# Ledger of designs, part 5: VH-VL binders against b9luv3

Target 1, 134 residues: b9luv3
Amino acid sequence: MVSLGLVVARFNDSVTEPMAEAAREAATDRDAVIVDEVSVPGAYDSPLAADRLARRDDVDAVAVVGAIVTGDTDHDHVIASATADKLTQVSLDRDTPVTFGVSGPGMSGAEARERIDKGADAAEAAIDLADELD

## First folded at step 15 (VH-VL)

Design x4
Fold by OpenDDE, last read:
Structure x4 (fold): chain C 134 residues (1-134), chain A 122 residues (1-122), chain B 112 residues (1-112)
Amino acid sequence: as target 1 above (134 residues)
Amino acid sequence: QVQLVQSGAEVKKPGASVKVSCKGSGYTFTKYWMHWVRQAPGQRLEWIGEIYPGDSNTYYNQKFKGRVTLTVDISASTAYMELSSLRSEDTAVYYCARGRWTYKTGDYMDVWGQGTLVTVSS
Amino acid sequence: DVVMTQSPLSLPVTPGEPASISCRSSQSLLWSRGKTYLSWYLQKPGQSPQLLIYGISNTFSGVPDRFSGSGSGTDFTLKISRVEAEDVGVYYCMQSTHYPYTFGQGTKVEIK
């Protein structure tokens, strides 16, 4: 059984909470367990949380969910790129899968809703990597 | 008890604007969607739009072609619907309704206001 | 827009008898990963609509268990196992898979 850490970026709660739901459901469907869930203010804040989860012996992989919607910030692309880069770095440094379930940038609210299942994708990818790289 | 209380009936001329208020109580205002639905006499319910007070995410029925503006005052736990360029066919009872959107269930409206009659006539 | 078609539009029912209302969508209400979003509402005479069923088959709190919902894809059904006098009103289905959300024409349930 794969043990997951889940990081949820709270910004745009109307979308990110459902994304977290999707991730939890996906984990259950794949017979994985979420051993810890950490909420952070926004996607940019997720790397530190992911790093701390990835350092734990009881965590096989980390899934990060969030939504970067255009109009909420004037630099959504900068945030997205920085977040992606640092999450990748965490994965490499910790030799632990960290999956990117953050939607955006350049995305409307409607587009964000359509991509809620990205949370599930992130969880499944984390499980797959944990199995494959074990 | 969860309750939505709407503002009183309005009578407007064509071309004017109307702003209906909906005050929520008995729940955390920022954690639920607020939907707006109208019903013309003898007609089916028509979805206008929704707003999530927690992050101001808003969706509109494009049928209204930008005539509708949804806003909220979190400090007053009040949602507002403004409809501009009023037409006679806008005559209807307008409802606010508390809603949830979950991954499992999608959007649904579990508590409704009492309705606000808006009459548009020359 | 997704057109929701209810049948019948008028439903006279004898108290104690079952009732069934159909709701058909002009396109599939399947969203992603098997999720499908449909709810049912009752508007009693002179009142605001009230929620009966959400997520196709979940009975809302306080709603009698004689109400049930089912369906998938484009075909959905609301059933009342034993109609009571208080069930009189207009029933609406609503899809929330596609924007804009749309309601059926309504089914008027009356006591025969």
Scores: ipSAE 0.892, ipTM 0.950, lowest interface PAE 0.5, mean pLDDT 96
Fold by ESMFold2, fold request of step 16:
Structure x4 (fold): chain C 134 residues (1-134), chain A 122 residues (1-122), chain B 112 residues (1-112)
Amino acid sequence: as target 1 above (134 residues)
Amino acid sequence: QVQLVQSGAEVKKPGASVKVSCKGSGYTFTKYWMHWVRQAPGQRLEWIGEIYPGDSNTYYNQKFKGRVTLTVDISASTAYMELSSLRSEDTAVYYCARGRWTYKTGDYMDVWGQGTLVTVSS
Amino acid sequence: DVVMTQSPLSLPVTPGEPASISCRSSQSLLWSRGKTYLSWYLQKPGQSPQLLIYGISNTFSGVPDRFSGSGSGTDFTLKISRVEAEDVGVYYCMQSTHYPYTFGQGTKVEIK
């Protein structure tokens, strides 16, 4: 059974809270347990929280959920890339899967639900990695 | 307990604008969507759009985009719907409604305002 | 836009009898990961709409258990197992799977 840490960014919570709900449902569907959740202000703040969770013996993998919408598309891409880079560094440093479900700047209304599913995708990827790399 | 109280009825001429207010109380205003829905006489309900006060995320029915603006005043726990370039067919009762969105069950409108009649007449 | 079509549009009922209202969408309301977002509302005479059912089949708090919802894909049903006098009004389905959200035409339930 996989034990997950979950990091949820509060910025743009009209999106990130549903993403976290999707992640929790995905974990339950896979018989994984979320042993701790950490709320952070924004996605850029997630690497420290992910590091704290990844250091724990009772955490097999970490899923991070966040939205990056600053109103500047170029700036949003830089923030997303920097966050992903630091989360990858945490993963390598702790020998622990760390996945990042990120939702970018506003999409069409038809795509709004797809952004939410990225939370489930992150949780499933974390579980898959924990299983495969065990 | 949870209440949405709307501004009073308005009579407008074609080409004017109207701004309807909706004051929420008894709940955390920034954690629920606010929807706007209208009902012309004898017609079905028609969704206008929604805004999330916590982050200003806003979606519009494309039918109204360019004429409708949804805004919030968080300190007053009040949402606003402004409709410009009014036409006679905009005569309707306008409702605000609190939306509760969850991944499991989707969006649904669990608390409704009393409605605001907007009459557009030349 | 997704068109929601209700039938019947008028439903005279005798108190104590069952009632059934159909709601059909012009396209599937099934979204990725099996999510479908459909709700039902009652607008009593002279009142604002009130929520009855959300997420296809979840009864909202305070709504009597004689109300139930079901369906999938494009076909959805609201049932009232035994109609009471307080149940008169216009019933609307609404889909919120696709933007813009859209309502059915309404079904007027009346005592005959």
Scores: ipSAE 0.594, ipTM 0.853, lowest interface PAE 1.5, mean pLDDT 90
Fold by OpenDDE, fold request of step 16:
Structure x4 (fold): chain C 134 residues (1-134), chain A 122 residues (1-122), chain B 112 residues (1-112)
Amino acid sequence: as target 1 above (134 residues)
Amino acid sequence: QVQLVQSGAEVKKPGASVKVSCKGSGYTFTKYWMHWVRQAPGQRLEWIGEIYPGDSNTYYNQKFKGRVTLTVDISASTAYMELSSLRSEDTAVYYCARGRWTYKTGDYMDVWGQGTLVTVSS
Amino acid sequence: DVVMTQSPLSLPVTPGEPASISCRSSQSLLWSRGKTYLSWYLQKPGQSPQLLIYGISNTFSGVPDRFSGSGSGTDFTLKISRVEAEDVGVYYCMQSTHYPYTFGQGTKVEIK
C-alpha cells in the first residue's frame, strides 16, 4: 500500500478544494492512503510543505494540487515556473516522488474548472511513481 | 437554519437596470456558490450564472451577452445580481440559490431564495 | 447549449401508485473519469424550487426515500415509489456538466 502526502494550495479554493477531493478519491480508488495533508496559501508556498512531507519515512510520495489562474499581470507564469522548479528539486533532493498537480498558468477560471481532475492525475502519478521506483 | 432572503419586487422600463439582492444566513457565505436562476411566466427555469464569494470566481450564461453582473458583499453575506438593458422578455421571477460543486456530484442548488419578481414594461 | 428533454410533460398519478419521469440530454453529460452531473428539483405550486436529487442518485437531506434518481450518459430517471398528495408540482432535471447549466421543460405531476 502506497502512503501519500497531499499538499493543497488554497488559492482559488472553488477549484482547489475540488482538486483535493479528486486527489483523495483517486488515492482511495488505488488503495493508497493519504497519511498527511497540508494546506498552504498558494502554489508558490507548496515546495516547503512538499519537502517536509517528503522527508518523512512514512511517506512514499507527495502529490501537490493547486490552481494558478491568469491575472492582470504575468505573475502566474512566474509562480508556476518557480513552483514547478522547486517541487522538482524537492523530489530529487529527497529521492521521493513529488507530482505536479498544479493547473495553469495561462488559464481562465473556466479552464481551471475543467482541469479539476488534474488533482486525481497528480495522486495517481504519485502512486505510480512510488510503485515503479520502489 | 440556512436561509436566503431576496429583495422585493421590481418594476422597470425597457433599457433600465435592476439589481436584486440575496442575503444568506445560517452558513459560511464564502464556502458555497451562489447561483442565479430565473423563471419567465410559463417557461422553464433558466440558469443565469454563479459566483463563489470565497474567491470571486464567476461564471455567466453567455446568453445574456454581458448584461449580467454578479457581485457579493462578504461582510453582509449578500449576493447581488444586476441585469442591464432590460427587455420585456426579462420579465420573470429571479431566484438566488446556494450551490455546491463537488468532484463527485457537480453543481447542485440545495437552498433557494423566495424569488424576486422583475417586471419590465413600457 | 445542452438541451434537456423531459417526458412526460404532464403526469397524472393516483395516490399510492409509482411515478417515473425521464430526462434526456442532447449530448453526453459525462465529464471526466466517469463523473456525470445531474440533479432534480421540485417546484410546488406557488413556491420556490427545492432540491430532490443531486449527483444523479443522491437523495437530498429531508427528502423522502420514496424519491430516487438513476441514469447515465444521456438518459436519467426520477422515480417516486408511492406518490403522495404533497408530491404535486413541477419537476425539473438540471445538467451541470456543461456551461451553461440547463433545465428540462418540467414535468407537471398532478393527482387524478
Scores: ipSAE 0.895, ipTM 0.951, lowest interface PAE 0.5, mean pLDDT 96
Fold by OpenDDE, last read:
Structure x4 (fold): chain C 134 residues (1-134), chain A 122 residues (1-122), chain B 112 residues (1-112)
Amino acid sequence: as target 1 above (134 residues)
Amino acid sequence: QVQLVQSGAEVKKPGASVKVSCKGSGYTFTKYWMHWVRQAPGQRLEWIGEIYPGDSNTYYNQKFKGRVTLTVDISASTAYMELSSLRSEDTAVYYCARGRWTYKTGDYMDVWGQGTLVTVSS
Amino acid sequence: DVVMTQSPLSLPVTPGEPASISCRSSQSLLWSRGKTYLSWYLQKPGQSPQLLIYGISNTFSGVPDRFSGSGSGTDFTLKISRVEAEDVGVYYCMQSTHYPYTFGQGTKVEIK
């Protein structure tokens, strides 16, 4: 059984809460367990939380979910890039799978909703990596 | 108990604008969608749009081509629907409705306001 | 836009008898990973609509268990196992898979 850490960026919670729901459902369907879930204000804040989860012996992989919608900030691309880079860094430094389930940038609210299943994708990817790289 | 109370009936001339209010109580205003739906006499329900007060995420029915503006006043737990460039065919009862959207169930409207009649006539 | 077609449009029913309303969509309401989003509402005479069923088959709190919903893809059904006088009104299906959300024409249920 794979043990997951889940990081949820709260910004745009009309989308990110369902994303987290999708991630939890995916974990259950794959007989994985979410041993801890951490909420952070926005996607940019997720690397620290992911890093802390990845340090834990009881965590096999970390899934990060969030949504960066155009119009929320003038720096959505900067935030997305920085977040992706640092989450990758966490994965490498901790030798623990950290999956990127953050939608955006450059998307509308409607597009964000269409990508809610990215939360499930992130969870499944985390499980797959945990299994394959174990 | 959850309740939505809408503003009173409106009579407008073609070309004018109308702004209907919907005050929510008995729940956390920022955690539920607010939908707007209208019903012309003898016609089916028609979805206008929705807004999520917690993050201001908003979706519109493109049929209205920018004539509709949805806003919220969080401090007053009140949602507003403004419809501009009114036409006779805009005559209808306008409803606000509290909505929930989950990954499992999608969007549904579980509590409705009493409705606001908007009459457009020359 | 997705067109929702209900059948029948008028449904006279004897109290105690079952009723069935069909709702068909012009395109599949399948969203992602098997999720399909459809709800049912009842508008009683002179009242605002009220929720009956959400997520195809979930009965809303306070709604009698004589109401049930089913279906998939493009074909959905609302069933009333035993119609009561208080069930009189117009029933609407609504899809929320595609924007804009759209309602059926409505089915008027009356007591014979």
Scores: ipSAE 0.891, ipTM 0.950, lowest interface PAE 0.5, mean pLDDT 96
Fold by OpenDDE, last read:
Structure x4 (fold): chain C 134 residues (1-134), chain A 122 residues (1-122), chain B 112 residues (1-112)
Amino acid sequence: as target 1 above (134 residues)
Amino acid sequence: QVQLVQSGAEVKKPGASVKVSCKGSGYTFTKYWMHWVRQAPGQRLEWIGEIYPGDSNTYYNQKFKGRVTLTVDISASTAYMELSSLRSEDTAVYYCARGRWTYKTGDYMDVWGQGTLVTVSS
Amino acid sequence: DVVMTQSPLSLPVTPGEPASISCRSSQSLLWSRGKTYLSWYLQKPGQSPQLLIYGISNTFSGVPDRFSGSGSGTDFTLKISRVEAEDVGVYYCMQSTHYPYTFGQGTKVEIK
């Protein structure tokens, strides 16, 4: 059984909570368990949480969900890029899968809604990596 | 008890604007969607739009072509629907409705206001 | 926009008898990973709509067990196992898979 850590960026929570729900459901469907769930204010804040989860012996992989919608900030691309880069760094440094379930940038709120299942994708990717790289 | 109380009936001239209020009580205002739905006489329910007070995320029915503006006052637990450039066809009962969207169930409206009649006539 | 078509539009029912209302969508309401979003509402005479069923088949709290929902894809059904006088009103299906959300024409249930 794969043990997941889940990081939920709460900015745009009307979208990110459902993303987290999708991630939780996906984990259950794959007979994985979410051993811990951490909320952070925004996607940019997720790397620290992901790193802390990835340090844990009881965590096989970390899924990060969030939504970066154009117009919410003046530099959504910068935030997205920085977030992705640091999450990747966490994965490498901790030798623990960290999956990027953050939607955006360059998307509207409506587009964000349509991408809620990215949360499930992130969870499944985390599980797959945990299985394959173990 | 969860309750939505809407403002009173409105009578407007064509071209005018109307702003209907919907005050929520008995629940955490910022954690539920607020939908707006109207019903013209003898017609089906028509979805206008929705707003999530917690993050102000808003979706509109494009049919209204920018005539509708949804807003919220969190401190007052009140949602507002403003419809501009009123036409006779806008005559309807307007409802606010508390909504929830989950990954499993999608959007549904579980509590409705009492409705606000908006009459547009010359 | 997705057109929701209900049938019948008028449904006279004898108390104690079952009732069935069909709701068909012009497009599939399948969203993602098998999720399909449809709800049913009842608008009693002179009242606001009220939720009966959400997520196709979930009965809302406080709604009698005689109400049930089913369906998939483009075909959905609301059933009342035993119609009571208090069930009189107009029933609406609503899809929430596609923007904008759209309602059926309504089915007027009356007592014979």
Scores: ipSAE 0.899, ipTM 0.952, lowest interface PAE 0.5, mean pLDDT 96

Design x4
Fold by OpenDDE, fold request of step 16:
Structure x4 (fold): chain C 134 residues (1-134), chain A 122 residues (1-122), chain B 112 residues (1-112)
Amino acid sequence: as target 1 above (134 residues)
Amino acid sequence: QVQLVQSGAEVKKPGASVKVSCKGSGYTFTKYWMHWVRQAPGQRLEWIGEIYPGDSNTYYNQKFKGRVTLTVDISASTAYMELSSLRSEDTAVYYCARGRWTYKTGDYMDVWGQGTLVTVSS
Amino acid sequence: DVVMTQSPLSLPVTPGEPASISCRSSQSLLWSRGKTYLSWYLQKPGQSPQLLIYGISNTFSGVPDRFSGSGSGTDFTLKISRVEAEDVGVYYCMQSTHYPYTFGQGTKVEIK
């Protein structure tokens, strides 16, 4: 059984909460357990939380969910890039799978809604990596 | 108890604008969607749009071609629907309705306001 | 837009008897990963609509268990196991898979 850490970026919670829900559902469907869930203000804040979870012995992988919608900031691409880069770094430094379930940038609110299942994808990817890289 | 209270009936001339308010109570205003639905006499319910007060995410029925503006005042737990360039066809009872959107269930409207009659006549 | 078609449009029912309302969508209401979004509402005479069923088959709190919803894809059904006088009104299905959300024409349930 794979144990997951879940990081939820709260910004745009009308989308990110459902993304987290999707992640939780996916974990359940795959017979995985979310041992801890951490909420952070935005996607940019997720690497620290992910790192904290990835350092834990009881966590096999970390899934990060969030949404970066165009119009919320002029730096959506910068935020997305920085977030992805640091999450990757966390994964490598901690030798623990960290999956990127942050939607955007360059998407509208409607597009963000359509991509809510990215939360599920992130969870499943985390589980797969945990299994394969164990 | 969860309750939505709407503003009173409106009578407007064609070309004018109307702004209907909907005050929510008994729940966390920023954690639920607010839908707007109207019903013309003898017609089916028609979805106008929705807004999420927590992040101001908003979706509109494109049928209204930009005539509708949804806003919220979080401090007052009040949602507003403004419809401009009114036509006789806009005569209807307008409802606000609290909504939830979950991954499992999608959007549904679990609490409705009492409705606001908007009459457009010359 | 997705057209929701209900049948019948008028449904006279004898108290105690069952009732069934069909709702058909012009296109599949299937969303991502098998999710399908449909709800049912009742508008009693002179009142605002009220939620009966959400997520196809979930009965809303306070709604009698004689109400049930089912269906998938494009075909959905609301069933009342035994109609009561208080069930009189117009029933609407609503899809929320596709924007804009759309309602059926309504089914008027009356007591014979």
Scores: ipSAE 0.894, ipTM 0.951, lowest interface PAE 0.5, mean pLDDT 96
Fold by ESMFold2, last read:
Structure x4 (fold): chain C 134 residues (1-134), chain A 122 residues (1-122), chain B 112 residues (1-112)
Amino acid sequence: as target 1 above (134 residues)
Amino acid sequence: QVQLVQSGAEVKKPGASVKVSCKGSGYTFTKYWMHWVRQAPGQRLEWIGEIYPGDSNTYYNQKFKGRVTLTVDISASTAYMELSSLRSEDTAVYYCARGRWTYKTGDYMDVWGQGTLVTVSS
Amino acid sequence: DVVMTQSPLSLPVTPGEPASISCRSSQSLLWSRGKTYLSWYLQKPGQSPQLLIYGISNTFSGVPDRFSGSGSGTDFTLKISRVEAEDVGVYYCMQSTHYPYTFGQGTKVEIK
């Protein structure tokens, strides 16, 4: 049974809250339990929260969900790169899977809904890694 | 005691604009979608669009070709629908409705306003 | 746009008898990961619509147990096990799987 930590970025909560719901459903469908959730302002803030969860003995893996769009393409790219690098560092430092489901604000309805599924994907990937690597 | 109260009936000429208000009470305004739906005389319900007051995320039915604008005033717990370049076929009752979206069950409109009749006549 | 087609469009009914309303979509309402988003509404004469069923088969709070929903893919059904006089009005299905959201044309249930 995998015990997950979940980090949810609040930026664009019309998207990130559904992503978190999708992650929670995916965990339930896999008989995993989310032992703690941490809300952070934006995706750039997620590495510290992921580190805090990954240090816990009762957390087998961490899934991070968030949206990265601020209206400045260069700023968004910096946020995405820095976030991915630091989450990878947390994963290696803690010997604990850390996955990152990320979406941007959608202007098309079909594309917005597809982005929500990335929350479920992040949770499933975290569970798969915990099972494969432990 | 969740309720949505809309502004009163309006009569407009073709080419004008109308702005309908919808005041929500009894719930956290920023945590639910607000939908707009219209019903022309003898016709089915027609979805216009939705807005999330918490982050202003907005989706429109493209049938309206940029003639509709949805906005919110969070401090007044009020949503607005503005429809421009009015035509006689826009004569309808316009409803606001609160959307309860979940990943499991999708979107559904659990509370509706009383409706606002907009009449477009020459 | 997804076209929702209801049948019948007019349903005269004797109180105490069952009623069944069909709703068909022009496209599958199955979204990724098996999700389907379909709801049913009743509009009584002179009133705003009111929610009956959401997520295909979930009865909304305060809706009598005589209402039930079912279906999958493109075919959905609302059933009223025993129609009462207060059930008169126009019933609409709505899909919210695909943008734009679309309603059926309505089924007018009336006492005969």
Scores: ipSAE 0.545, ipTM 0.845, lowest interface PAE 1.7, mean pLDDT 89

## First folded at step 18 (VH-VL)

Design z3
Fold by ESMFold2, look of step 19:
Structure z3 (fold): chain C 134 residues (1-134), chain A 122 residues (1-122), chain B 112 residues (1-112)
Amino acid sequence: as target 1 above (134 residues)
Amino acid sequence: QVQLVQSGAEVKKPGASVKVSCKGSGYTFTKYWMHWVRQAPGQRLEWIGEIYPGDSNTYYNQKFKGRVTLTVDISASTAYMELSSLRSEDTAVYYCARGRWTYKTGDYMDVWGQGTLVTVSS
Amino acid sequence: DVVMTQSPLSLPVTPGEPASISCRSSQSLLWHRGKTYLSWYLQKPGQSPQLLIYGISNTFSGVPDRFSGSGSGTDFTLKISRVEAEDVGVYYCMQSTHYPYTFGQGTKVEIK
């Protein structure tokens, strides 16, 4: 049974809340347990929350969900890349899987609702990694 | 007590614009979608679009994109639908409706305003 | 646009008897990971619509359990196990899997 930490960025919550719901459903479908869920203002704020969850002995993996949609495609890619880089660093530092389900980045005006499944994908990937690397 | 109260009936000439308001009360305005739906006399319901006040995400029925603008005033808990270049076929009752999109069940409209009759006549 | 087709369009019923309304979509309402987004509304004469069923089969709060929904893919059904006088009006299905959201033509349920 995998114990999962979940970080939810609240910026653009018309997208991120459904992404979190998708992640929770995926965890339930895999008989994984979300032992704690942390809400942060935006995806860029997620590395600290992910680090705190990954430090716990009772957390096997962390899934992070967020949206990065500003209407500036190049800027959105920079934000997403910086966030992913720091989350990867948390994962390596804590020897704990950390996955990042993000809606966006893309060209200006990309419709984010079609990427809500990325929340489920992040949870599934976190669980898969915890199982494979135990 | 959740309630949506719409502005009163409007009579307009072809080519004019109309702006219908919808004031929400009894719930957290920024946490629910606001939909707009119209019903011409004797016709089925027709979805116009939706806006999420919390982040201003907006989706339009392509049929109306270019003529319709959805906006919100968060401080007044009020949503607006503006329809421009009015034609006689725009005569309808216009409803606002509250919804919350969920991953499990999608979108649905759980609270409706009383409707605003917009009549377009020459 | 997804066309939603209801049948029958008119449904006279005897109080206490069951009623069944069909709703068919012109294309599958199946979304990612098996999700399907369909809801049912009742519009009484001179009133705004009211929600009955969401997510195919979930009864909305305060709606009597005599209302039930079922279906998948392109075929959906609303059932009323025992019709009461307050159930008269026009019933609409709505799909929200595909933009734009679309409604069926309506089924007028009346006591007679």
Scores: ipSAE 0.553, ipTM 0.837, lowest interface PAE 1.7, mean pLDDT 90
Fold by OpenDDE, look of step 19:
Structure z3 (fold): chain C 134 residues (1-134), chain A 122 residues (1-122), chain B 112 residues (1-112)
Amino acid sequence: as target 1 above (134 residues)
Amino acid sequence: QVQLVQSGAEVKKPGASVKVSCKGSGYTFTKYWMHWVRQAPGQRLEWIGEIYPGDSNTYYNQKFKGRVTLTVDISASTAYMELSSLRSEDTAVYYCARGRWTYKTGDYMDVWGQGTLVTVSS
Amino acid sequence: DVVMTQSPLSLPVTPGEPASISCRSSQSLLWHRGKTYLSWYLQKPGQSPQLLIYGISNTFSGVPDRFSGSGSGTDFTLKISRVEAEDVGVYYCMQSTHYPYTFGQGTKVEIK
């Protein structure tokens, strides 16, 4: 049985909460267990939480869910890039799968709603990696 | 007790605007969607749009072609629906309704306001 | 837009007898990963609509267990095992899989 850590970015919680639900459901369907769930203010804040989870011996993989919706500036791209880069770094440094279930950038609220399953995808990817790389 | 209280009836001329308010109480205003639905005399319910006060995420029925604006005042736990360029066809009872959207169940409206009659006539 | 079609539009019922209302969507309400979003509402005379069923088959709190919902894809059903006088009103189905959300025409349930 794969043990997952789940990081949920709260920003845009009308979307990210359902994403987290999707991730939890996916984990259950795959007979995995979420041993811990950490909420963070936004996607940008997820790397630290992911790193802490990845350090744990009882965590086989970490799934990160969040939603970056386009604003009036390129801020969404900056956040997405930084987040993706650092989550990848965490995965490599900790030799623990960290999956990117953060939707965006360049995405409207409506598009974000359509991509709620990305949360489930992230959980499944985390499980698959944990199995494959074990 | 969860309750939604709407503003009173409105009478407007064609071309005017109307702004209906909906005050929520008995629950955390920022954690539930607020839907707006109207019902013309003898007609089916018609979905107008929804807003999530917690992050201001908003979805509109495109039928209204930008005539509708949904807003919230979090400090007052009040949602607003403004409809501009009013037409006689906009005559209806307008409802606000608290909604939940879960991955498993989708969107549903579990508490409704008492309704606000908006009459548009020349 | 998804068109929701209810049948019948008028349903006279003898108290104590069962009732069944059909709701059909013009396209599948199946969303991602098998999710399907359909709810039922009752609008009693002179009142605001009230929630009966959500997520196809979940009975809302306070709703009598004589109400039940079922269905999948494009076909959904609301059943009342034994109609009571207080059940009089107009019933609406609503899909929330596709924007914009849309309601059925309504089914008027009356006592014979």
Scores: ipSAE 0.877, ipTM 0.945, lowest interface PAE 0.5, mean pLDDT 96

